VHH binders against Peroxidase 8 (PER8). Designs and how they scored, part 3

Target 1, 290 residues: Peroxidase 8 (PER8), of Arabidopsis thaliana (Mouse-ear cress) (q9lnl0)
Amino acid sequence: QLRHGFYEGTCPPAESIVGRVVFNHWDRNRTVTAALLRMQFHDCVVKGCDASLLIDPTTERPSEKSVGRNAGVRGFEIIDEAKKELELVCPKTVSCADIVTIATRDSIALAGGPKFKVRTGRRDGLRSNPSDVKLLGPTVSVATSIKAFKSIGFNVSTMVALIGGGHTVGVAHCSLFQDRIKDPKMDSKLRAKLKKSCRGPNDPSVFMDQNTPFRVDNEIYRQMIQQRAILRIDDNLIRDGSTRSIVSDFAYNNKLFKESFAEAMQKMGEIGVLTGDSGEIRTNCRAFNN

## First folded at step 7 (VHH)

Design e4 (from d3 with Y103W)
Fold by ESMFold2, fold request of step 10:
Structure e4 (fold): chain B 290 residues (1-290), chain A 118 residues (1-118)
Amino acid sequence: as target 1 above (290 residues)
Amino acid sequence: QVQLVETGGGLVQPGGSLRLSCAASGFTFSYYDMGWARQVPGKGLEWVSYITSGGDTEYQDSVKGRFTISRDNAKSTVYLQMNSLKPEDTAVYYCARYSDSGWPYDYWGQGTQVTVSS
C-alpha cells in the first residue's frame, strides 16, 4: 500500500533525484509546473494514477497519447530523465507513476504553491487504451463538471480547488476561449486585449492567470471575481450558485486555497493506484516491459 | 534546420542599456512561445523573460521594470531591451523557443555575451 517514504530502504535518494531533475528543468523553463500538473491530472483521471498516459503509441498499438484531449500534454522528457537516473542508482525500483507524483509536488512548491508530502508505492499500469480517455472540455457547465468529478470521488470543494489551482499557471490557446471574447460581461479591457492577441496566426496562446502566471497561488480566483477568467469553465465557477462561495473563500484567503489545493492534489494522486504485486515497475516510462 | 541567432551583446557600463535581438529560422515562429535565459560561467541557465505567441509577457523578479521582451512575428524576431544594467546582469544570454505541446523540445540559441563592467 501507499505510505510516506516508501523508498527509504530501497532507494534512499529517490525523491531527491526527482527533485533535482525537476528543479533543473524548472529553473530555465517556468512552464514546467503547468506541464506536470496537466500530466498528473490526465493520467490519474483515466483509470487511475498508473502512468498509462506515458506510454507512446506504436504503428500497431495506439495509446492514451493518441487522443486529441491529450495532444497538449508535455513534459514527458522530465519524467524520462528522472527515470534514467533512478534506473542507474536503483534498478527496477521507482515506478513511473511515483515519479510523476513526486515531480508534480516538487514543481508546485517551486512555483510558490503549497509544500506537501505525498505517499508513494504506486506501480505502473499494463494498459494504455484510447477508449479509456474521457476528459471534459473548457465550456462544460458546472453541473456537468460536478457529476464528472463526483464519479472519480471528488466533492465540489475539491473540484474548485483542482480547476482553479490547475489554471493558476499555464496558457490557453485562442481556440479554447472564443466564447469568452464574445461575452460582453467579461472585463472590457481584457476582452479587447484578447481580441488583439487572437488575431495572430496559428492559434496564439495567452496566460490563464493574467496577473501571476508562473505562481501557484489564489490569484486565479481573484481574476474570476473580476470577470477576467480566460476559460468558460473558470468563469462559470464564480457565476454558479453551487461554487460561487468556494471561489470567494479562496480568493480572499490564500492560506485556505493552498491548504485545499494540497489536500486535493494528495487525493488526486491516489486515484485507482496499483500497489503490492499489481502492475509493474517500468524500466522505460514510454513502454511496457517486455 | 531550427536556428536561433542572438545579436546585440557587448560591453557596457553599469546603468547602461543594450537591445538584444534573436533571429529565428527553420520553423513557424508564430506557433511558439519565446523567451530569454542567461548563464553566468559555471552555472546553469537562469530564466529571464517569457513571451507567449499571443503577446503576454512575464519576467524574473530581478529584471522586472528594467527589461522588456517583445516579438515581431513578421520578422521572426524576439527582442530583449535591457535598461539600467547592473554588474549582476553579466552573462551569456540565450534566446529560447518553448514548446507547450507534446512536440517538439525546447530549443536554445548560440548565445550572446553581455558584460556590465566599469
Scores: ipSAE 0.653, ipTM 0.860, lowest interface PAE 1.7, mean pLDDT 91
Fold by ESMFold2, fold request of step 10:
Order: C-alpha cells, then sequence, then structure tokens
Structure e4 (fold): chain B 290 residues (1-290), chain A 118 residues (1-118)
C-alpha cells in the first residue's frame, strides 16, 4: 500500500538518489520540469501510474510510445539514470513508477513550484498497449475536458490546476496553435510576435508561458486573463463560464494556485496504482522483466 | 555526427564584455532549441540561457539584464553576448542543443574558458 517513506527501511537513500539525479539534469537543462510533468501525466491518465509509458516498442510489439500523442514525451533518460543507480544500491526494490513520481515532485520544487510530499509503494505495470492511450488534444472544448477529467476522478478545480499548471513551463510548436494566431481576440502584440516566430521553417517553438517559462507559478493564469495563452485549450479556460472564476482565483492568488497544484499532483500520482504483490519491480524501466 | 564548437572566450576585466559563438553542424539547426551552460570551478554545469527555435529567450536570474542569447539560423550559430562581467562569471561556457525527442542526452560542445579577473 502507498505510504510516505515507503523505502525508509528497504532503500533509505531512494528519494535522495532520485533528487540528485533530477537536480543534475535540471541544473543544466531547465526544460526537465516540463518533460517530467508531461511524462507523469501521460503515464497516470492512461490506465494508472504504473510506468507503462516507459516501455519501449519492439519489432513485434508496439507500446504507448508508438502513439502520436506521446511522441513529444521525453526525459526517459533521467528515469533510466536514477534506476541504474538505485539498482546498484538497492537491487529490485524501487519501482519505475515511484521514480517518475518522485522525480516530477522534485523537478517542480526546483522550478519554484510547491514543495510537497508524495506517497510511495507503486509497482510497475505488465502491459503497454497503444490502444489504451486516450488523451485530449489542445483544441478540445472545456465541456469535453470536464467530462474526461471527471471520468478519472477530478473535479473542475483540479482540472484547471492541472491544465494550467502543466503549461506554466514548456514549449509549444507553431503547428499546435495556428488557430490562436488567427484569433482576433488574442493580444494583438503577442499575436504579431507569434506570426513572425512561426514564419521560420520546421515548426518553430515558443514558450507556453510568455513571462515566466521556467518557473512553476500562477503566471500562466495571468497570461490567460490578458488573452496571451498560447494554446486553445488554455484560452478556453478563461473564456468558458464554468472555469473562468477558477482561472481568476489562481491568477490573483499564487499561494492558492500552488496549494491547489500540489494537491492535484498528489491526486494524479495515485491514479490506478499497483501495490502489494501486483505488477512488478522492473530492473530496466524500458522493458518488462521476463 | 552532431558538432558544437564554442569560441570567443578569454580573459577580461570586471565590467568588461565578451561575445561567445557556437558553430553547429551535423543536424538541422532550425529544428532545435539551443542554449548555454557554464561550469564554475569546483562545481557542476549550471544553466545560463535558453533560446527556442521560434526565438523566445530566457535567462538564469544571476545573468538577466547582462547577458543576451541570440541565434542565426542561416549561419547555424548561437551567440551569447556577455556584458558587465563579474569575477563570479568565471567558468567554462558550453553550448547546448536540447533534445526534441525521447533520446538519451542533450548534446554539448567542448566549452570555451571565460576568466573575469583584474
Amino acid sequence: as target 1 above (290 residues)
Amino acid sequence: QVQLVETGGGLVQPGGSLRLSCAASGFTFSYYDMGWARQVPGKGLEWVSYITSGGDTEYQDSVKGRFTISRDNAKSTVYLQMNSLKPEDTAVYYCARYSDSGWPYDYWGQGTQVTVSS
């Protein structure tokens, strides 16, 4: 069963090892927080937080990585490095699912986001099927998003915290927001800047949070209010009556946002977990044990 | 094979300026976000600046207002203009290409030494 400090007796350095590996990557490459946020979200909302996303496809077997909506997930090497060190000091003890959870928590704190505890004791899943992947695109309506998040146990406030909080760091490529550039309601100066940025070849990228792109903070919600959200899904949150008051609350109260985001991340990290004798402890996060 | 070659380092007085260049080859430069990191003596690599392929920039707090990152896609080159240099900016500066896929590592150059001393 999940509990705080699950590894205190079996692998006392587990969380510190993960934290050091994450810090070393983050210190030189601040995009690590965005990568790990996306990784955990894509893993957890597809049949639970069991590290099924980490399984590499083989010639005979595709995996969740084979699906286009997972093509932008990266940072697997961070998990591999942590797992390699953990296997040297505590063989077959710390699950890949727990490494993803701890790593994401630590990367959020490094980027100035909330510091929060996570429960551990997750085990790794035994399947990774492309057909299990059911992720929403960036132009989906708020109503569709509410329904999807409700189906996995999240209320509207949790949804707004996760969507905006997940986009307070990271980049978007021009192909994903052409509808925003054509929207006359978008802030005209930003829209003009984006038109120039997107003239470049090869699907250029821009920051999703135009003001504090490497900090986990409430600035994305301030950007939404100012009509400066990059993605349609984010802009929809301020335009839709069912979500706009929550966006405003977060925009004007960073403490409320950080507390809500921490709670949302804790809840997301416990979706459909395997514990006890279910699943396995993978030796290699990219492959099932046998 | 990916290659990043940094130039422009050297010795400079406090308050002075240097411009670092990073010549990139072996990949389609305009696909990638780029940046700079530095290794201060006795410490690991720390991030300095980032530029997206669309031209958005960001800086670590200690260099904001003093350093400017830019890129020239036609020349496959990233620049770091370093003004108002301080002794604590003394480091080996590395150019970085950031991964756009799930592949193992960011690619780094060989570095160029910047020394800020009287």
Scores: ipSAE 0.630, ipTM 0.858, lowest interface PAE 1.7, mean pLDDT 91
Fold by OpenDDE, look of step 7:
Structure e4 (fold): chain B 290 residues (1-290), chain A 118 residues (1-118)
Amino acid sequence: as target 1 above (290 residues)
Amino acid sequence: QVQLVETGGGLVQPGGSLRLSCAASGFTFSYYDMGWARQVPGKGLEWVSYITSGGDTEYQDSVKGRFTISRDNAKSTVYLQMNSLKPEDTAVYYCARYSDSGWPYDYWGQGTQVTVSS
């Protein structure tokens, strides 16, 4: 089962190695935080945190990476580098699932987010099937979102923490928020800016958090209140009666947000995990051992 | 093949200005976020500035208000205007292509030396 300090007896440097690798990548590219957040989310909400997302597709065997919604997931090179170093010092000991979890945690802290501990002892899954991938789009209603999150054991406040927290860093491509650009309720200055940005070819990207795009903070919720949400789901959170008060609380209390986000991330990282003799410890995160 | 070529570096007095250019080729420039990183000898690469393909910008705290990043998609070029330069800005500056779609990895150019000294 999962526990704090799982590797103290088998691989004492495990977390420090992952942390160092993450720092080096983050230091030269601050988008790493957003990348790893997305990676962990896309892995965990699909049949659990088992690193199934990391499996490369082959001609004979498609994987979760083959799904369009996963096409933009990044950070695999970070995981690979960490895995490579770990295999040198602790062969066949640290799972890819744990590497993802530790890496994401550390990247959040580097970006000014909350520091929190994670229990480790995850094992890697033996399945990566495109048909398992069911991810919500950026225009989903709050009701639909709530239902989806409840199905995996999350309440409304945890949902709001994960959605907003995940969007306070990173970029969105113009194709994802065309409905917002046409929304007269959106801040007029921002709407004008986005129209200009989106005139270019190849589906340009903009910051979802227009003020602190590289910081994990409550700024995205403040912008929601200001009618400056980029994605429809974020705008819906402040408009819907079931989530409005939560958004407001986070917007006006960064400490509360950070605490809630830390709890949410810890909870998310433990969805459907494999432990004990279940699954495997991959030697290559991109491929099953067999 | 992806290629990034930096120019514009040199020696400048404290308080002076430089404008770096990065000519990009071998990929669809307008699709990618771009940026600059710098490296002091004996240290790792440090992020300096970021510009999305849509034109949004962000800066390292140490260069905010002094540096400006911009891009010209028609010329496949990203720029870094550096004003009010300080000795601590001395480094090799690298142009960077940041991946936003999983693959390929981030790329950096060969770098250009910037030296700020009296």
Scores: ipSAE 0.914, ipTM 0.953, lowest interface PAE 0.4, mean pLDDT 95
Fold by OpenDDE, fold request of step 10:
Structure e4 (fold): chain B 290 residues (1-290), chain A 118 residues (1-118)
Amino acid sequence: as target 1 above (290 residues)
Amino acid sequence: QVQLVETGGGLVQPGGSLRLSCAASGFTFSYYDMGWARQVPGKGLEWVSYITSGGDTEYQDSVKGRFTISRDNAKSTVYLQMNSLKPEDTAVYYCARYSDSGWPYDYWGQGTQVTVSS
């Protein structure tokens, strides 16, 4: 069972070690927050938060990393470093799943996002199968998104918090929003800018949040209202009647957003977790123990 | 054969300006986000500025309004224009390439010394 302070009796420095590792990386590279958010999301929404995403593919066994939509997930080295340090102090004690959860939490706070507690006691999964990966694309409708999130126990408000919160940091490649730069409803100045940015070769990247791309705040929702959303799904959130009011509330109330986002992250981090004698504690996050 | 070579550092008085250049070679420059980091004496490496491959930019709060990062993909070069320099800007400045598999960066330059002193 998950609980606060799970490691107090077995590995008291567990969370502090992870936090230190994350801070050191964040101080040098502010994209850490976006990377870890994406990592946790792509792990948790696929058969639960069991660190299955961290498994490297082999010739004999493909993994969730083999799926195209996971190709851009980053930050594995951060998790590896934390795991390495933890194994020195508390061998075979802290799961990779918990490391991801703690690391993501801490990275959010460093980026000006809400501070929140997480329950720990997760164990690592024994399966990483590409066929399990069912992720939404950037052009998905709100209705489709709502259905997908409900299937894993999330309401509409939580969905809006996770989608926007996840997009208020990080970059998007031009290939993901070609439909937007052709949309006459998009802010004309931004559209012109993006056309210029995307003119170059090799699928250039831009900030999804054009104002505060390294901060976890409600700015992405403000930009939605301003017709400055980059991804289609973000634009759809402000246009759809089922999500419009939620977007507006978040856009005009950063405190509300932060509270909602914190709650959403806590909920997400507990999806389909393994506890007790289920799964395993990996010694290497990139590989099963067997 | 990936290489990043920083130039343009030197000694300057407070309020002065320097322009750093980073010449990149051995890879497809336009594919990568780039940035600058610096190491102040006695401190660890810290992020200074970031530029996406599409040209979007971001800065550390301490340098906002004073530093400008830019890139020329045709020349495979990233720049850091530093204006209104302060003594606290004294550091070795490193050009960095961002990638999916290297943290904090997958490649750094040798660095260029910037000294701001009266």
Scores: ipSAE 0.938, ipTM 0.969, lowest interface PAE 0.4, mean pLDDT 96

Design e4 (from d3 with Y103W)
Fold by ESMFold2, fold request of step 10:
Structure e4 (fold): chain B 290 residues (1-290), chain A 118 residues (1-118)
Amino acid sequence: as target 1 above (290 residues)
Amino acid sequence: QVQLVETGGGLVQPGGSLRLSCAASGFTFSYYDMGWARQVPGKGLEWVSYITSGGDTEYQDSVKGRFTISRDNAKSTVYLQMNSLKPEDTAVYYCARYSDSGWPYDYWGQGTQVTVSS
């Protein structure tokens, strides 16, 4: 089963190696945190945290990467670099699923978010099927989101922490929020700014957190209260009676948000994990062992 | 062939200003978020500023309020206006093309030296 310090005896430098690789990428490109948050979420909510998302499609076998909702997932090269170093020091020891978990935890801390421990001992999955991918789009109702999160074991508070916390960094392309630009209840100055930003060709991008786009903090919830959320799903959280008070609590208490986000990330990282004799330890995170 | 060519570096006194330009070619400029990173002697490459393809900007805390990033999509050019320069701003400055989809990967220019000293 999962435990803290799983690699202390078999690969003592495991977590430090991942941390260094993540730091080197993050220091030059602060969007790494957004990339890894999305990677872990997309991996974990589709049949568990088994690194199935990392498998590259081949001409004979599509993978989860072949699905449109996963087209924007990036950062795989960070996982590859960490895996390469780990295979030199501890061959066939540290799973790709654990690398994703550790890397995401470390990237959150680098971006000013909570520092938290994660349990390790995950093994890598043996399938990556496009048909397993059931990810919600940015315009879903709160009721639909609650149902989806409940189906993977999360209550409403955990859901609000994950949705907002996952969107406190990163960008959204104009095609994803056209309904927001048309919404007369959106903050009028931001709405005008977005209309201008989205006038250009090639589906321009904007920050999801218009104030602190590279920090993991509670600012996204303050933006929601001010009618400045970019995505419909984020705006829905402040408008819906079932989530409104939680959004308010996070907006006015950054410490509460960070603690809740850390707990939510710990729980998400343990969805449907493979341990013990299940799965494998991939030598190349992009491909099943052969 | 993707190319990012930085110009405008040089020697400047503390408190002075410089404007860097980065001419881009070999790709559709308006698809990409762009930015600047710098390499201080003996250190790795650190992020300085970011501009989304939609025009949103952000800065590392140490340069916020002093540096301004902008882009001109018609000229395929990104700029960095650097005011109130300090000795710790001395570095090689690289123009960056950032990928937000995992392919193509991040791309860095050739760099231009900025030296802030008396």
Scores: ipSAE 0.752, ipTM 0.894, lowest interface PAE 1.0, mean pLDDT 91
Fold by OpenDDE, look of step 8:
Structure e4 (fold): chain B 290 residues (1-290), chain A 118 residues (1-118)
Amino acid sequence: as target 1 above (290 residues)
Amino acid sequence: QVQLVETGGGLVQPGGSLRLSCAASGFTFSYYDMGWARQVPGKGLEWVSYITSGGDTEYQDSVKGRFTISRDNAKSTVYLQMNSLKPEDTAVYYCARYSDSGWPYDYWGQGTQVTVSS
């Protein structure tokens, strides 16, 4: 089972190694936080946190990476580097699933987000099937989102924390929010700006959080209130009666958001985990051992 | 082949200004997010500024208010206007491309030396 300090006896430097690798990458590239958040989310909500997302597709066997919605997932090199270092000092000991979990946690803290502990002891899955990938789109209704999150044991507050918290960093391509650009309720200045940005070819990207795109904070919720949400789902959160108060609370209380986000991240990281003798410890995060 | 060529570096006094340019070729420039990083000898590469393909910008805290990143897609060029330069800004500055593959960058230039000294 998962526990704090799982590796204290088998690989004492495990978390330190991952943390150092993440820091080095973050220091060079502040998009690391958004990348790892997305990675963990896309892994965990699809049949659990088992690092199934990390499997490279082959000609014979497609993987979760083969799905279009996963095409934008980044940060695999961070995981690879951490795994490589870990295999040198603690061979076949630290799972890729745990590396993703630890890395994501550390990247959140580096970006000014909450510091929280994670239980470790995850094992890597033996399945990576494109058909398992069921991810919500950016235009999903709040009702649909609530239903989806409940199906994996998350309440409305946790959902709001994860959605907003995940969007307070990172970019969105123009193709994802064309409906928003056409929405007369959107802040007129922002709408005008986005129209200009999206005039360019090749599906330009913009910050989802227009003010602090590299910081994990409650700014995204403030922007929701201000009619400055980029994605439709974010706008829906502030408009829907079931989530409006939660959005408002987070917008005006960063401490509350951080606490809620930390809890949400901890919970998410434990979805459908494999422990004990289940799954495997991969030596290469991109491939099954056999 | 992908190429990034930085220019505009030099020696300036504290409080001075420089404008760096990065000429990009060999790829669809408008598709990619771009940025600047810098490296002091003996230290690691440090992120300086980021610009999305849509033109949104972000800066490292130490350069906020002093540096401005911009891009001209028609010229396939990214710029870094550096004002109020400080000795601690002394470094080799690299233009970097953010892409789907390669971390943290898949391509960067040869770099241009910026020296801020009295």
Scores: ipSAE 0.890, ipTM 0.943, lowest interface PAE 0.5, mean pLDDT 95
Fold by ESMFold2, look of step 8:
Structure e4 (fold): chain B 290 residues (1-290), chain A 118 residues (1-118)
Amino acid sequence: as target 1 above (290 residues)
Amino acid sequence: QVQLVETGGGLVQPGGSLRLSCAASGFTFSYYDMGWARQVPGKGLEWVSYITSGGDTEYQDSVKGRFTISRDNAKSTVYLQMNSLKPEDTAVYYCARYSDSGWPYDYWGQGTQVTVSS
């Protein structure tokens, strides 16, 4: 079972090793937080937090990485580096799923987000199939999103914390928000800026949080209220009656957002986990053990 | 072969200005976000500034208002205009390519020395 301090007897430096690796990457590259948030979310909502997303496809078999919704997931090198160090100190002890969980928690804190504990003891999954991937796109209705989050055990407040909290950092490419550029209700100054940005070659990127793109804070919800959300799903959260008040609560109370986001991340990190004798402890996070 | 070549460093007095340039080659420049980091003596590499391929910019707090990042996609070049320089800005400055979906997720130039001293 999952517990706090799972590795304190078997690999005492486990969490500190992951933390150091994450800090070294984050200090020079502040996009690490966005990368790890997306990685953990995409891993956990597809058959549970078992690091199945990390499996590389082979010539004989695609993996979850083969699905278009996962094309923007990156930062696997950070997990690889942490795993390499952990295998030197504690061979075959710390799961890739736990590394993702710890790394994401630590990257959130580095970006000014909440500090929170995570339970550990996850084992790594033995399956990574494209057909398992059921990720919703950025134009989905709030009702469809609520149904999807409910199916994995999340209420509406948790959903709003995860969607906005996951988008308070990071970039989006113009192909993902063309509908926003066409929306006359979008803030006119930002809409004009985005039209210029998106005429550049090769599907340009912009910050999803136009004000504090490298901080985990409640600013994305303020942007939603101001009609400045980049993605349609984020704009839908302020427009829909079932989510509007939650967006407002987070926008006006950063402490409430941070507490809600921490709780949401803790819950997400425990979806469908493998523990005990289930699964494996991968030695290479990109491949199943042989 | 990916290359990032920084120029424009040098010795400058406190309060002075420098303009760093980074010439990029070996990849489709306009696809990538770019930035600058620096290695302050006795410390590791720390982020300084970021510019998305769409032109959005962000800065480390200690340089906001003094430094300006820009890019010219036609010339495959990123710039860092550094004004009101302080001795604490003394560092080797590295141009960075940042990927949001590819490997490696960052790639670094060879660096250019900036020294702010009387």
Scores: ipSAE 0.747, ipTM 0.901, lowest interface PAE 1.2, mean pLDDT 91
Fold by ESMFold2, look of step 7:
Structure e4 (fold): chain B 290 residues (1-290), chain A 118 residues (1-118)
Amino acid sequence: as target 1 above (290 residues)
Amino acid sequence: QVQLVETGGGLVQPGGSLRLSCAASGFTFSYYDMGWARQVPGKGLEWVSYITSGGDTEYQDSVKGRFTISRDNAKSTVYLQMNSLKPEDTAVYYCARYSDSGWPYDYWGQGTQVTVSS
């Protein structure tokens, strides 16, 4: 069973070790928060938060990393570094799934987002199959998104917190938002800027939050209201009647957004977890034991 | 092999200016977000500025308004214009290539010393 302070008796420095590793990476590369948010989301919504995403493929055995929607997931070296230190201090004790959860929580706080506690005690999964990957694209309808989030236990407010909160940091490549550049309803100054940014031959990137791209805050919701959302899925949230008022609430109340995002991240981190004697404690996060 | 070579460091008085350059080779420069980090004595490597491959920029708060990052994809070069320099800006400045996928990892150059002192 998950509980706060699961490692207090077996590995007292566990959370502080992860926090220091994350801080060292974040301090020199502020995109770490975006990387870890995506990593945890992609792990948790695919058969639960069991670190199955971390398994490297082989020529004869693909893994979740073999699927195109996971091609942009990064930051695995941060998890590896934390695991390496933890194995020196507390061998075979701290799961890779817990490292991902703690690392993501800490990276959010570093980026100015909410500070929140997470429960620990997750164990690592024993399978990583490409066929298990079921991830939404950036152009899905609000109705489709609501159905998908409901299927993993999330109401509409939690969905809006996760979609916008997951996009308040990070970049999008021009290939992902060509429909936005062509949309005459998009803020005309931003559209013109994006057309210039996207002229490059190698699928250039832009910040998804044009104002505070390295802070986890409610600015993305203010951008949505101003018709400045980069991705279609984000723009849909302000245009659809089922989500519009929630976007407005978050845009005008940063405290409400941060509390809602923290709660949403806590719930996401507990999807389908393995505990007790289920699963394993991997020694190497990239490979199953044996 | 990836190579990032910083130039333009030196000694300046408070209030002065320097322009750092970073020549990149061994990879397709225009695919990558780039940036600058610095190492103040007794502290780890801290981020200074970031530029996406699409040209969006951001800065740490302590340098915002004083520093300007830019890139020239045709020359595979990143620049950092540093104005109104303060003694607290004294550090070794490193050019950075930031990964936007699981492969390859982040990469830093060998650094150039900036010293702001009377």
Scores: ipSAE 0.703, ipTM 0.880, lowest interface PAE 1.4, mean pLDDT 91

